# Designs tried in a protein design chat: miniprotein binders against q53ft3. Part 169

Target 1, 195 residues: q53ft3
Amino acid sequence: MFGCLVAGRLVQTAAQQVAEDKFVFDLPDYESINHVVVFMLGTIPFPEGMGGSVYFSYPDSNGMPVWQLLGFVTNGKPSAIFKISGLKSGEGSQHPFGAMNIVRTPSVAQIGISVELLDSMAQQTPVGNAAVSSVDSFTQFTQKMLDNFYNFASSFAVSQAQMTPSPSEMFIPANVVLKWYENFQRRLAQNPLFW
Key: E = the ipSAE of ESMFold2; O = the ipSAE of OpenDDE; V2 = 0.75 times the mean of E and O plus 0.25 times the DockQ between their complexes.

## First folded at step 17 (miniprotein)

Design S4 (at its last look DockQ between E and O 0.01; V2 from the best seeds 0.00; counts 0 for: pae E 15.3 > 1.5, pTM O .696 < .8, other shape alone 2.566 > 2.5, placed apart)
Fold by OpenDDE base, look of step 17:
Structure S4 (fold): chain B 195 residues (1-195), chain A 86 residues (1-86)
Amino acid sequence: as target 1 above (195 residues)
Amino acid sequence: SPESYKRAIRYALFAQKYAEMIAREAIKNNDPESYEEALRLFREAAELYEEAAELAKKGDKEEFEKLKEEARELFYEALRLYEKLK
């Protein structure tokens, strides 16, 4: 029913069902994780009027699990990206997993999905920094990628006087890269999904 | 199939959750009579899904599909009624 994805790791499609309405993914080495994607596999939808509340659990200083509401997935929003890197110091909230004896290994965090009524979900407030708008995340990623490319390319910039003759090589003027960068930024600003 | 079984169990639970929610709202609004029918239907749906799940576990596909569909109909009927009560 659910999948979990961490960048650089294999996708998890086999959640541990800890209750009829609760699913858990283990996240080893959670301290290195910035973002987690939770998504529906598309095999089994939520019943009408229901969705999934997504929680993150990490061990506190005492090794006790602290659960925080990250956000939601629904049939209409079958995937979500959550930032978890900044949550390590947060206070725990009320969560549906508290009564569950989930065996945890040190250094392993968990993503919990609780199937709930949409009306109930609407009354819940996710932790402020966890919900990454797909658009914002994409924009930020794109901007970082662009900056990285520009910085990389510009590091090879030489003046014509500094050029060593290499007839077999093609050279691209730095201004072309800059113009491309500016045009791309403009298009991105106008429509983050222009492609 | 194992997946059908798991699905039926989930739907049973979901129907039960709706029933509980309706019950809470009925109590909150001091209007138990208005929600009685929806509540009944959700409970019945939940029971049928549970029965369907047991049949699936036993490998009785025909009866499973029958009860699942019946449960589904009751569930959505209950949902429609509940939405009208809001």
Scores: ipSAE 0.000, ipTM 0.163, lowest interface PAE 14.0, mean pLDDT 75
Fold by ESMFold2, look of step 17:
Structure S4 (fold): chain B 195 residues (1-195), chain A 86 residues (1-86)
Amino acid sequence: as target 1 above (195 residues)
Amino acid sequence: SPESYKRAIRYALFAQKYAEMIAREAIKNNDPESYEEALRLFREAAELYEEAAELAKKGDKEEFEKLKEEARELFYEALRLYEKLK
């Protein structure tokens, strides 16, 4: 019924159904994930008057699962992008005692989708600004990511005329960085364990 | 560990993000010295990507922790330089 996509990983389309109205995707190594796309496959719509509440689960410092509401998907808005890096960074950047900087062991988080009444969903408040925007398609998301990276790399292509040039000054071609970044993304997507 | 490789890539990407921000500030302020530092940070991040690819091809997982520490130091250096310009 649902799909889950992280940039650089294979699309997950086989959610684990843990109850009649609850579906789960595993997210290994969630610390490396900034955004998650949750979308409906289009095979089975929500019943009328119902939609999906999307949750993120991660282990707390005691290893107990903590479920946080990210936002919603509905028949009228069948996909959404959620930012989860702030949720992990909060735990990874802060410790209650402020003294430990221990790197987290590898962990598995979960995306949970609960089918609920739209009226019940309207009364819920997502955590922070986890919902980034509605997503029309995977292609649009990936194109925006590539465009943003290209603009980032291109900022290093300022001509010597824009700066007070030195004859020994070197310039880094912006397209070289983009090409290398694209190669890393493709290699990771081809084989997440190519290490 | 595999996590150390992924974190190294993440740190290198953040270092590149800050290098771009430094370059933009340097252009805005007509500051060629800060622009030169941004270029150096970019080149060092690119070298980390190349090192990461070679380590992954060799399958030498024990060196991933060293790679992570190198990338982390580059990220913090980029952050420090950006904060001076901001």
Scores: ipSAE 0.000, ipTM 0.128, lowest interface PAE 15.3, mean pLDDT 63
ESMFold2 (binder alone), look of step 17: mean pLDDT 83; pTM 0.792

Design S5 (at its last look DockQ between E and O 0.02; V2 from the best seeds 0.00; counts 0 for: pae E 12.8 > 1.5, pTM E .461 < .8, other shape alone 2.532 > 2.5, placed apart)
Fold by OpenDDE base, look of step 17:
Order: structure tokens, then C-alpha cells, then sequence
Structure S5 (fold): chain B 195 residues (1-195), chain A 86 residues (1-86)
């Protein structure tokens, strides 16, 4: 039903179902994670009028789990990006996972998804720094990602005069990358949710 | 549509899962009346979703949508009862 993605890691598509309405992903080495993507696999939708509240759990200084509401996924918004890097010092909120004895190892955090009524979800307030789901935060994240890619790609740019013959290699002109970047920026500016 | 048909089947399966959830929570709270009512509603919702799916397959889209809407209402009522049992 759900997937979880951390940049640079394999996608997780097998959530642990800890209850009929609760799913958990383990995030090893969570301290190195800045952002997490939670998404629906498309195999099983939420029932109409329901969605998923997404929580993050990390061990506190005593090793006890601290759960925080990150945001939501729904049939209408089947994926969301959350920033978790700044949550390490936050206070725990009321969460639906408190009674669950989930075996945790050091350095492993968890993403929890609780299936809930949309009306109930609307009354909940995510932690302010977690939701990259604001259009602005999403745009900023996307922009940073694009800039990172452009900078990476441009670092390999060489002039024709600097090229050494390598018939086995394919080369992409730098202007193609730039044109792609410009087109993407234009589309993003027109509709931040165009994809 | 074929996609609507598949969706209805998935919702029926989900309704059955929630019936099991209600049963578990009702046992914890010792509320047999809410259990029986919620279980009934989830079962009825599941049946209507399945019937809606069959109608979609047969091309009776209008009647299928009516049954889907009825199923949805029953499902919501069952969910309200479930939330009280938590």
C-alpha cells in the first residue's frame, strides 16, 4: 500500500503492518537523512473519506521513541516529501503509535502511517519544520535539487579542444543540460505541481 | 470504467479489513453493541462495493455509481463507530 524513499537508498515498498490501520517503515542511520518521501504504491487506495497521517519516530536521549506528526498522504495527494533533519530535538506529540512495542535498534528511526478519517486529519497540526508540502517549501526543495544536478553536470564540462578521443563514450553537449534546466524552471514556475 | 471497477473491488476488500479492526477494538472496550453495528455496516458496505464493481463490469455505470455512493455512506458510518471504539 505504501512506499518510502530516502535519497541514495533503495525504495522501501514493504511496510510492516503493526495494526490494521498502521504501517511502519524502518529508517536505519536516520541521522544522515534530510528528507523522506512517503507515497502510495497505487495497489490499494484509501477508502473514500480516509487518508494517512504520517509520523516520524526517533529515539530520545533515553532511547525512548518520540513520535511527531509530519503530514499527510491521501488519494488526492498520494505522495509527500518531509524534512526530518531538524526534528531531533522536538517534543513528542500525541500519536497513535504509543501503545505499540516496536523493537528498535540504535540509530534506527521509523516512519509511521496511520489510516484515519480525512475530517480527523484536518484537525491535526503537523510539526512546522517537517512539511515540505507547502508549495513554497516544495519549490525550494526542487530548486535545490535542480541546482545540485546542474552544478554536478557542469563540473564535467570540457571544451572541444580539451576533449580526448573516446569512441566508446557518449557525450551530451552542456547546452542540452542547460536547456533542460531552463525548461524545467519554466514549468515549475507555471505550476509547482506539474509532475 | 475498468479502473472504477478495480477501485470498487479494492474498497470492498478494505471494508472487510476494517470490519476486523472494529471487532478487535470492540473486544478491547467491551462494547458489543457498537461492534455488531459497525461490523454489519462494514459488511454491507463491502457487499455494495462488490455489487457496484459487477455492475461496472456489465456496463451499468449509473446504477454502479448509486451503489458505490450508498456503500460509501455505510462505510463512513462504520468508521465513525470505529473512531468511538478507539
Amino acid sequence: as target 1 above (195 residues)
Amino acid sequence: SPESYKRAIRYALFAQKYAEMIAREAKKNNDPESYEEALRLFREAAELYEEAAELYEKGDKEEAEKLKEEARELFYEALRLYEKLK
Scores: ipSAE 0.015, ipTM 0.281, lowest interface PAE 8.3, mean pLDDT 75
Fold by ESMFold2, look of step 17:
Structure S5 (fold): chain B 195 residues (1-195), chain A 86 residues (1-86)
Amino acid sequence: as target 1 above (195 residues)
Amino acid sequence: SPESYKRAIRYALFAQKYAEMIAREAKKNNDPESYEEALRLFREAAELYEEAAELYEKGDKEEAEKLKEEARELFYEALRLYEKLK
């Protein structure tokens, strides 16, 4: 039903369902994550009148989860980018050797999605600055995702020497994907919200 | 490999996300039929990729490869519809 994407990492599409209406993604090494995208896969929409409340959780010093409401996804807005860099213990407190914490102190946060009535969601207050309100931040994050998509699509490229004739088969030259990618980037730069 | 199939599923879901963004522009251009068809094809491709990954993990590699080929065709057909929405 849901996907979770962190720039520079593989997308997660296998949420752990912990209740009929609750889904969780693990985020290992969450201290290196600045933004997370939560989106609907499109396979199962929310029932009418319902949507998803999106939470971020990290363990405190005792290992107890600290949950914070990031925002919402709905059938009308099926994706959202959330900034989590300011929502972790010791915000901006990483020392110059933060890379060693990734290896030696693995810490796992979670993204939780709770399916709720839209009326109930309207009464909830997300933490400030969690939802991305800047078009520049969305453009930067989207650029990294588009780079990944282009590299993925290019991985299906074959040479003409590897092709076999088939009247019912269609091929898409790799340059079509590249042209789409370049055109989309230009349009995002002109109007990051054109979608 | 199983990792290759899982990676393909994840990339198809990236394409679905961006097809949704572009289809919203197509609704502005009064072309909702292309939007619905593109979404349907991406969803079908993602389901076939995931089924292929499950078959591969269960050891049915020949059937998994057949489903992967079918999913790839649906994925590229969805990309062709996406191009038409420009």
Scores: ipSAE 0.000, ipTM 0.126, lowest interface PAE 12.8, mean pLDDT 61
ESMFold2 (binder alone), look of step 17: mean pLDDT 81; pTM 0.795

Design S6 (at its last look DockQ between E and O 0.02; V2 from the best seeds 0.00; counts 0 for: pae E 20.5 > 1.5, placed apart)
Fold by OpenDDE base, look of step 17:
Structure S6 (fold): chain B 195 residues (1-195), chain A 86 residues (1-86)
Amino acid sequence: as target 1 above (195 residues)
Amino acid sequence: SPESYKRAIRYALFAQKYAEMAAREAIKNNDPESYEEALRLFREAAELYEEAAELYEKGDKEEAEKLKEEARELFYEALRLYEKLK
């Protein structure tokens, strides 16, 4: 039903179902994680009027889990990006996972998704720093990803004079990458959700 | 399938949550009679989803699918009633 993505890591598509309405992803080495993407797989939608409250849990100084509400996913918004790097010093909020004895390793944080009524979700307030302003944060994330790709690709750019014969390899002109980048930027600016 | 079983369990939970909401609204509005039918249908849907889940677990897929479909119909009927009352 849910997926979890951390940059530089394999996508997680197998959430642990800890209750009928609760799903958990483990995030090893969470200290290195800046952002987490939570998304619906598209296999099973929420029932009408239902959505998912997304929580982050990290161990406190005593090794006890501190849960914080990050935000929400819904059928209408099936994916969200959350910044978790700044949450390590936050106070815990009311959370639906508190009564659950979830086995944790000290170095492992968790993303929890609680299936809840949309009306109930509307009454909840995510932690301020976690809600990457949905559009701005997505745009920023996308921009960073694009920049990273462009920088990576451009680092391999060579002039024709510098090319060594490699008949088995295909080469892509740098201008193609640039044009793609520019077009993508334009589309992103027009509609951040164009995909 | 394991997925069908998990789905049935989730839908049972959802039906229960809606039943709870209907009950809360009935109390809030001091009008339990208006929500009685919706509440009944949500509960019935939840029970059928649970039964479907049990049948999936037992390997009786055909009967499980039948109950799931019946539960779905009741759930959406209840939902329509609930939304109309809200």
Scores: ipSAE 0.019, ipTM 0.337, lowest interface PAE 5.9, mean pLDDT 78
Fold by ESMFold2, look of step 17:
Structure S6 (fold): chain B 195 residues (1-195), chain A 86 residues (1-86)
Amino acid sequence: as target 1 above (195 residues)
Amino acid sequence: SPESYKRAIRYALFAQKYAEMAAREAIKNNDPESYEEALRLFREAAELYEEAAELYEKGDKEEAEKLKEEARELFYEALRLYEKLK
């Protein structure tokens, strides 16, 4: 139902379901993470009247989890980018995960998603500056890929006077598709959010 | 419709990623037999979504919608089985 993406890492799409309405992603090496994207996979929407409250948890100096509300995802806003770089020493907020039996590794942070009534979510206050922007990751990924290809191919356009007598048409070199493909693959392997 | 094609491709990609996750969890837990049915259904759903995308591109919208609904049913059943094992 959910995905979690960190720049420079593979996307996680297999949340640990810790309750009927609660899902968790582990974030190892959390100190190197500045932003996280949380998104709906698009195959299982929230039930009518419900949405997801998104929390960040890190172990404090005693190894105890500190949970902070980042923001929300809903069927109408199915993705969001959250800044977590300033949250690793903050105070906890009210959260629904404290009574759950969650298997933890002391050196690992977590993203928690709680499926809740939209009315209940409206009364919650995220920590400041956590939400950076909403992102529909996979729809945006596809659109960015198409836009990137179009802009790259267009940069090689030639006029009729420069090539063949084909009136009213623009042409691109045949190898542009290969160059685009190779460049896109390389950048995606380095940073899935490079665009 | 270009939008219907794009949506079907997105769903195929999601189903493929779930199949990959199920396969990795089967290896991680050293229990491939428990995950076999969910993995099969995720892969079958991905194939049907891709076929639906091809039908949308050919203009067979009615048949594409039928395959898309069938793929959705398989995906939901796979997800139910997968979630029981976690």
Scores: ipSAE 0.000, ipTM 0.073, lowest interface PAE 20.5, mean pLDDT 69
ESMFold2 (binder alone), look of step 17: mean pLDDT 84; pTM 0.829

Design S7 (at its last look DockQ between E and O 0.02; V2 from the best seeds 0.00; counts 0 for: pae E 22.4 > 1.5, pTM E .656 < .8, placed apart)
Fold by ESMFold2, look of step 17:
Structure S7 (fold): chain B 195 residues (1-195), chain A 86 residues (1-86)
Amino acid sequence: as target 1 above (195 residues)
Amino acid sequence: SPESYKRAKRYAEFAQKYAEMIAREAIKNNDPESYEEALRLFREAAELYEEAAELYEKGDKEEAEKLKEEARELFYEALRLYEKLK
């Protein structure tokens, strides 16, 4: 379902499945890796309404895994490049892999992919600048686009008293647009990639 | 149907993107021969998905579905071959 690519290494396309919704790639000699590409193979898309949360794990000084959220892949963004060079000294984040029986070697890190509902992914915040993307810029752009649409649509609002009878036309109450706007803002704040 | 056409085109695009990524890695490793069969099968799968999309557009659903399923099998075989190289 997934592929993992590190520059100068063979592409990995056979993830170790550690649960029905969790997949892992080993990254030997992880200290020499600065970037990793995670992508979907294209024959097994995520089910509708779902996507993949991508994590990086390295062994700490005690040999215990330290998991950090890198970002996401979805049917709409089926590949992503992540920078991991700055993460090897960070603290762990909330992650779904703690109850898994994952075999590790001290010199081997892992990329973990957890298949999750898009709504659940909206509540997750990737560590630092792991994703090679403008997530904050994308969120800001999307919020501005949403505000612009709402202001534009609202400028055409009329009361029932102002309506010309038109039995062949369909109408949408303005409060439906407001409800959609408020729901969209809330979902975007929870997960900028929910869609 | 329009939805079947759109899905076939999307699958063709995906297969081509994965083939391009694998070809790039084969060149970086200076070992194109190790990746040759898997790369060829990914490219063939992409071509068959594209042909299936054309058949859906023409309304030839039965043949389009058959070709789509053949493309899927080639893609899985390409993945299996690549898995063995790892």
Scores: ipSAE 0.000, ipTM 0.074, lowest interface PAE 22.4, mean pLDDT 69
Fold by OpenDDE base, look of step 17:
Structure S7 (fold): chain B 195 residues (1-195), chain A 86 residues (1-86)
Amino acid sequence: as target 1 above (195 residues)
Amino acid sequence: SPESYKRAKRYAEFAQKYAEMIAREAIKNNDPESYEEALRLFREAAELYEEAAELYEKGDKEEAEKLKEEARELFYEALRLYEKLK
């Protein structure tokens, strides 16, 4: 019914169904994980009027699970990206998994999906900044890419006085790169899908 | 316990919702035969969950737990069968 994806890892398509309405994925080495994608496989939809509340659980200093609501998946929104890197120090919230005896390894975090009524889900408040909009994630990625490129290019910047004669090479003024960068950032800010 | 009762009721409703969903799908696809077993199992699960709920309410925990577990097995099998149709 559900899949879980962490960048650089194999996709997980076999959730542990711990109850009729609850599914769990194990995330080993969770400290290295920034984002998790949760998605429906398309094999079994939610019944009418139902969706999935997505929770993240990590062990606290005592090894006890701390569950936090990340967000939601529904038939209309069958996938979502969540940022979990900043949640490791957060306070736990009320969660539907607390009464369940889920076997856990201290070094393994979990993604839990609870199938719930849409009306009930609407009353829940995800932890701040956990749900990453596709636009925001794209913008952040693009910005990081641009910064990386600019930093890389700038590392090769030399003054004319410092230039080694190389008649066979073409040189681009650093100001051209900077102007390009600024223009690109402006366009990105105006419309992330400007291309 | 009141919690067990509520849970059983929730699972009964959940099973019924699946039954309704696949019944509609069967009609839409004009293939009632392929969905018949899954539909039957969801309905049976729903009934057993309801019975379990009633037993929880009466305080017969032992029998309620048995029915709940039976219902769970039917529910899981129904899901498996339904998934195979996709």
Scores: ipSAE 0.633, ipTM 0.873, lowest interface PAE 0.7, mean pLDDT 86
ESMFold2 (binder alone), look of step 17: mean pLDDT 84; pTM 0.829

Design S8 (at its last look DockQ between E and O 0.01; V2 from the best seeds 0.00; counts 0 for: pae E 18.6 > 1.5, pTM E .555 < .8, placed apart)
Fold by ESMFold2, look of step 17:
Structure S8 (fold): chain B 195 residues (1-195), chain A 86 residues (1-86)
Amino acid sequence: as target 1 above (195 residues)
Amino acid sequence: SPESYKRAIRYALFAQKYAEMIQREAKELGDPEAYEEALRLFREAAELYEEAAELYEKGDKEEAEKLKEEARELFYEALRLYEKLK
C-alpha cells in the first residue's frame, strides 16, 4: 500500500504491517539520512474519510523509541517529502504506536504510518518544519497545466446555434473534456509518480 | 504498440514539466550547481523519451524500449539530486 524512498538508497515497498491499520519501514543508519519520501503505491487507496499519519521514530539515549509526527498522506495528497535531519534530537509527540513492542537495533529508526480518520488527523500538529515536498510543487505545476489544457480545449466548444453543417468537421463535446479533466486531476491526486 | 508510444509521450511531457518546476524553485534553494545538474538530467531524460517515441513510430521497438529505460534511469537520478536541494 505504501512506499518509502531515501535519497541514494533503493526504494522500499514492503512495509512491515504491525497492525491492521499500522505499517512500518526500517531505516538503518538513520543518522546519515536527511530526507525521506513516503508515498502510496496507488493500488489500494485509503477508505473514504481516512488517511495516513506519518511518524518518525528513533531510539533515545536509553534505546527507547521516540516518535514524532512528520505529517500526512491522503488520497488527495498521496506522497510527501519529510526532512528528518533536525528531528534526531527532538521530543516525542502524541502517537498511536506506543503499545506495540517493535523490536529494533539502536542504530535503526522507523517510519510509521497509521491509518486514521481525517477528522482526527486534522487535530494533530506535526513537529517543526518536517514536511518538505517537491511532490507538492509537482502537483501544483501539473494542476496548472491541467487548468491550462481545460481552458484551452473549452475555448473551442460551440453551441448548437453556432454550429455550421459540415460533413468533414469534428467536434469534441464540452462534457467529455470536463470528465477528462476531473478524472486526470483525481489520478494525479492518487499517484503523482504514476509514470 | 500504440500504448507504448502514448506512454513514451506521457513520460516526455512529465520530464519536461519537472524541469520547468525545478527552474521555478531553484532561486529558493540556494545551491545553483546542484540545480544546474538536476535540470540537465531532467531535460536529457525528456529528450530520450521523445526519441523513444520516434523509434516506436519507425518500428524499432527493441531499441525504443532500451532508450525508454535509460531515460527512466536519468529521470530518477535527477529526482534524487533534486531531493538533495531541499
Scores: ipSAE 0.000, ipTM 0.103, lowest interface PAE 18.6, mean pLDDT 64
Fold by OpenDDE base, look of step 17:
Order: C-alpha cells, then structure tokens, then sequence
Structure S8 (fold): chain B 195 residues (1-195), chain A 86 residues (1-86)
C-alpha cells in the first residue's frame, strides 16, 4: 500500500503492517537523512473518508522512541516530502504507535503511517518544519542555485583598470548579471513556474 | 482494556470502510464475483470487531480478545485477496 524513499537509498515498498491500520518503515542511519518521501503505491487506495497520518520516530537520549506527526497522505495527495533532519531534537507528540511494541534498534528511526478518518486528521497539527511544500522546495532550490551562480560569477569581477587585454574573450558587465538575477528573482516570486 | 476497546472500534470501522469501497468498485467494474470473497471477509471481520468491542464493554476481556484475533485474521486475509485483484 505504501512506499518510502530516501535519497540515495533503495525505495522501500514493503512496510511492516504492525496493525490493521498501521504501517511502519525502518530508516537505518537516520542521522544522515534530510528528507523522506512517503507515497502510496497505487495498488490499494484509502477507503472513502480516510487517509494516512505520517509519523516519524527516533530514539531519544534514553533510547526511547519519540514520535512526531510529520503530515498526511491521502488519495488526493498520494505522496508527500518531509524534512526530518531538524526533528531529531524535537518533543514528542501524541501518536497512535505508543502502545505498540515495535521492535527497533537504537540506530534505526521509523516512519509510521496510521490510517485514520480524514476528519480526525484535520484536527491534528504536524510539526511545523516537517512538511515540505513542493513549491517551497523548488523555490529554495532555485534560490540556492541562483545565489551560487551569482557568487561564482561575481568572484571573477574585476574593474576596468584591473582588466588584462584578452581579445579572444568576451566580457559581460557585472551589472548585467545582477540585473538578470534581480529580474529572475522577481519572476520567480511572482510565479515559481513562470517558464 | 479501554485501549483494546478503542482499537476494536477503529478496526471495525476500517474493515467496514474497505467493504464499502470494494462493493462500489465491484459494482463499477461489473464483476461482483471477483470481489465477493474479499468483501465477505471484510464484513465478517467488521462484525467480529464490533462483537469484540461489545464484549470489552461488558468486561469479558478474554472472549473479546479471542474475537479480535479472529477478526484480525479475516481482515488480513481480506486485504491479501483484495491486493491480488489489483
């Protein structure tokens, strides 16, 4: 029913069904994980009026699991990206997995999916920094890319007085790059999908 | 326990929702026979979970747990069958 993806790792398509309505993926070496994608495989949908609450569990300093609500997956939103790197020091929340004896090792975190009523899910509040909007992620990536380019290009900037003659090379004024950068940022802010 | 009761109720609802979904799907596909066994098992699981919940309320925990376990087996079997249809 569910899949779990960590960048650089094999996709997991075999969740442990620990209960009729609960599924768990193990995440070894969780400390190196920044983002996790949880998705429906498309084989079995949620029943009408139901979805999945996605939780992350990591061991605390005492080795006890700390569960936090990351967000949700539904038939209408069958995949979601979650940032987990910043959650390792967070406080636990109420979770449906607490009463379950899930065998785990101290170095392994877990993604838990609890199948719940949509109405109940709507009353839950995910941890604020876990849900990654696709738009936000794209915007952040684009911004970093732009910044990297600008920084790279500007590192080669020289004044006219500092220029050495190179007839075979074309030069672009730094102001052109800056104007391009500013225009691109403006367009991106207005419409992240402006292309 | 109160927790076991709550679980039984949730599982009953879950099984019932699957049964309803399968019933609709079977109707839409025009092949009710293909889903009949899975549908039956989900319904039976739902009923047993409900009975288990009732027994928990009455304080008959032992019998309630027995029915819940039976319901679980039916539920998992139903799910396996349903998955094979996909």
Amino acid sequence: as target 1 above (195 residues)
Amino acid sequence: SPESYKRAIRYALFAQKYAEMIQREAKELGDPEAYEEALRLFREAAELYEEAAELYEKGDKEEAEKLKEEARELFYEALRLYEKLK
Scores: ipSAE 0.133, ipTM 0.611, lowest interface PAE 2.0, mean pLDDT 82
ESMFold2 (binder alone), look of step 17: mean pLDDT 78; pTM 0.739

Design S9 (at its last look DockQ between E and O 0.62; V2 from the best seeds 0.00; counts 0 for: pae E 11.7 > 1.5)
Fold by ESMFold2, look of step 17:
Structure S9 (fold): chain B 195 residues (1-195), chain A 86 residues (1-86)
Amino acid sequence: as target 1 above (195 residues)
Amino acid sequence: SPESYKRAIRYALFAQKYAEMIQREAKKLGNEEAYEEALRLFREAAELYEEAAELYEKGDKEEAEKLKEEARELFYEALRLYEKLK
């Protein structure tokens, strides 16, 4: 249902479903993580009138989980980037994960997603500065910039038969630009935060 | 308990909402037959969760828990079938 992405790590798409309406991702070595992307895979949408509340949990000095509300994902906003670097010393908040089967390790944090009624989500307040921007907006901006560059460079393409001799100029073969474009698209699809 | 009643009702609603969503998707794709089994299981799970809620309200905790676990098994099976169809 959901994916979880940390820059420089493999995307997680196999959340632990701990209840019909609750999903968890483990984040090992969480102290090195500054941002987390949570997104819907697109295979199973939320039921009508529902959405997902996204929480971050880390173990405190006693090894007990401290949960904080990061924000939300919905069918209308299916992805979000959350900043967690400033949250690793925060106080816990009310959360729905108390009855869940959760594996704990001193260096492992968790992302929890609880499927809830949209009206219930409207009454919740995320911790400040947790949400950075929509991953959809970031990806769309990046894709448009990529397309703009490729179209610009391609507009100057000439065949070898069309080239005018100019010994003082440097040229880049068109296939190099195409390979860069294809590589950038693949990397962006894998990790929107790679650049 | 009151908490157990509320959980059973919540899970029944969740299963019902999935059934409604899947029925709309199946109709849109013109593939109702392929989704029929998942729909049946979601609806059965919703019915069993509602029955469990009724038993919790009557104070029949042990029977309610048994029915809730059966509903849970059907619900997860329905989710697995639906996910494979996508």
Scores: ipSAE 0.000, ipTM 0.372, lowest interface PAE 11.7, mean pLDDT 74
Fold by OpenDDE base, look of step 17:
Structure S9 (fold): chain B 195 residues (1-195), chain A 86 residues (1-86)
Amino acid sequence: as target 1 above (195 residues)
Amino acid sequence: SPESYKRAIRYALFAQKYAEMIQREAKKLGNEEAYEEALRLFREAAELYEEAAELYEKGDKEEAEKLKEEARELFYEALRLYEKLK
């Protein structure tokens, strides 16, 4: 019914169904994970009026699981990206998995999906910044890419007095790169899909 | 326990919702026979969960647990059958 994807890892398509309405994925080496994608496989949809609340669990300093609500998946939104890197020090919230005896390894985090009524889900509040919009993720990636490029290019900046004669090479003024960067940022801010 | 009761009720509802979904889908596809067994199992599971819930409420935990486990097996089988139809 559900899949889980971590970048650089094999996709998980076999959730452990720990209850009729609860599914769990194990995430080993969770400390290296920034984002998790949870998605429906398309084999079994949610019944009408139902969806999935997605939780993240990590061990606290005592090895006890701390569960936090990340967000939701539904038939209308069958996939979601969650940032979990910043949640490792967060406080736990009420969760539907607490009463369940789920076998856990201390070094393994878990993604839990609880199938619930949509009306009940609407009353729940995910932890802040866990749900990453596609637009925000794209914007952040683009910004990092731009920054990386600018930093790289700027590292080669020299004054005319410092230039080594190389008649065969073309030089681009640093100001051109800066102007390009600024213009690109402006366009990106106005419309992330400006191209 | 109150929690066990609530859980059984949730499972009953869940099974019922699947049954309803399957019924609608089967009707839409004109293939009711293919879904008949899965539908039956979900309905039976729902009934058993409801009975289990009632027993939990009455304090008959032992019998309630038995029915819940029976319902669970039916529910999982129903899911498996339904998945195969997709």
Scores: ipSAE 0.538, ipTM 0.841, lowest interface PAE 0.8, mean pLDDT 85
ESMFold2 (binder alone), look of step 17: mean pLDDT 81; pTM 0.791

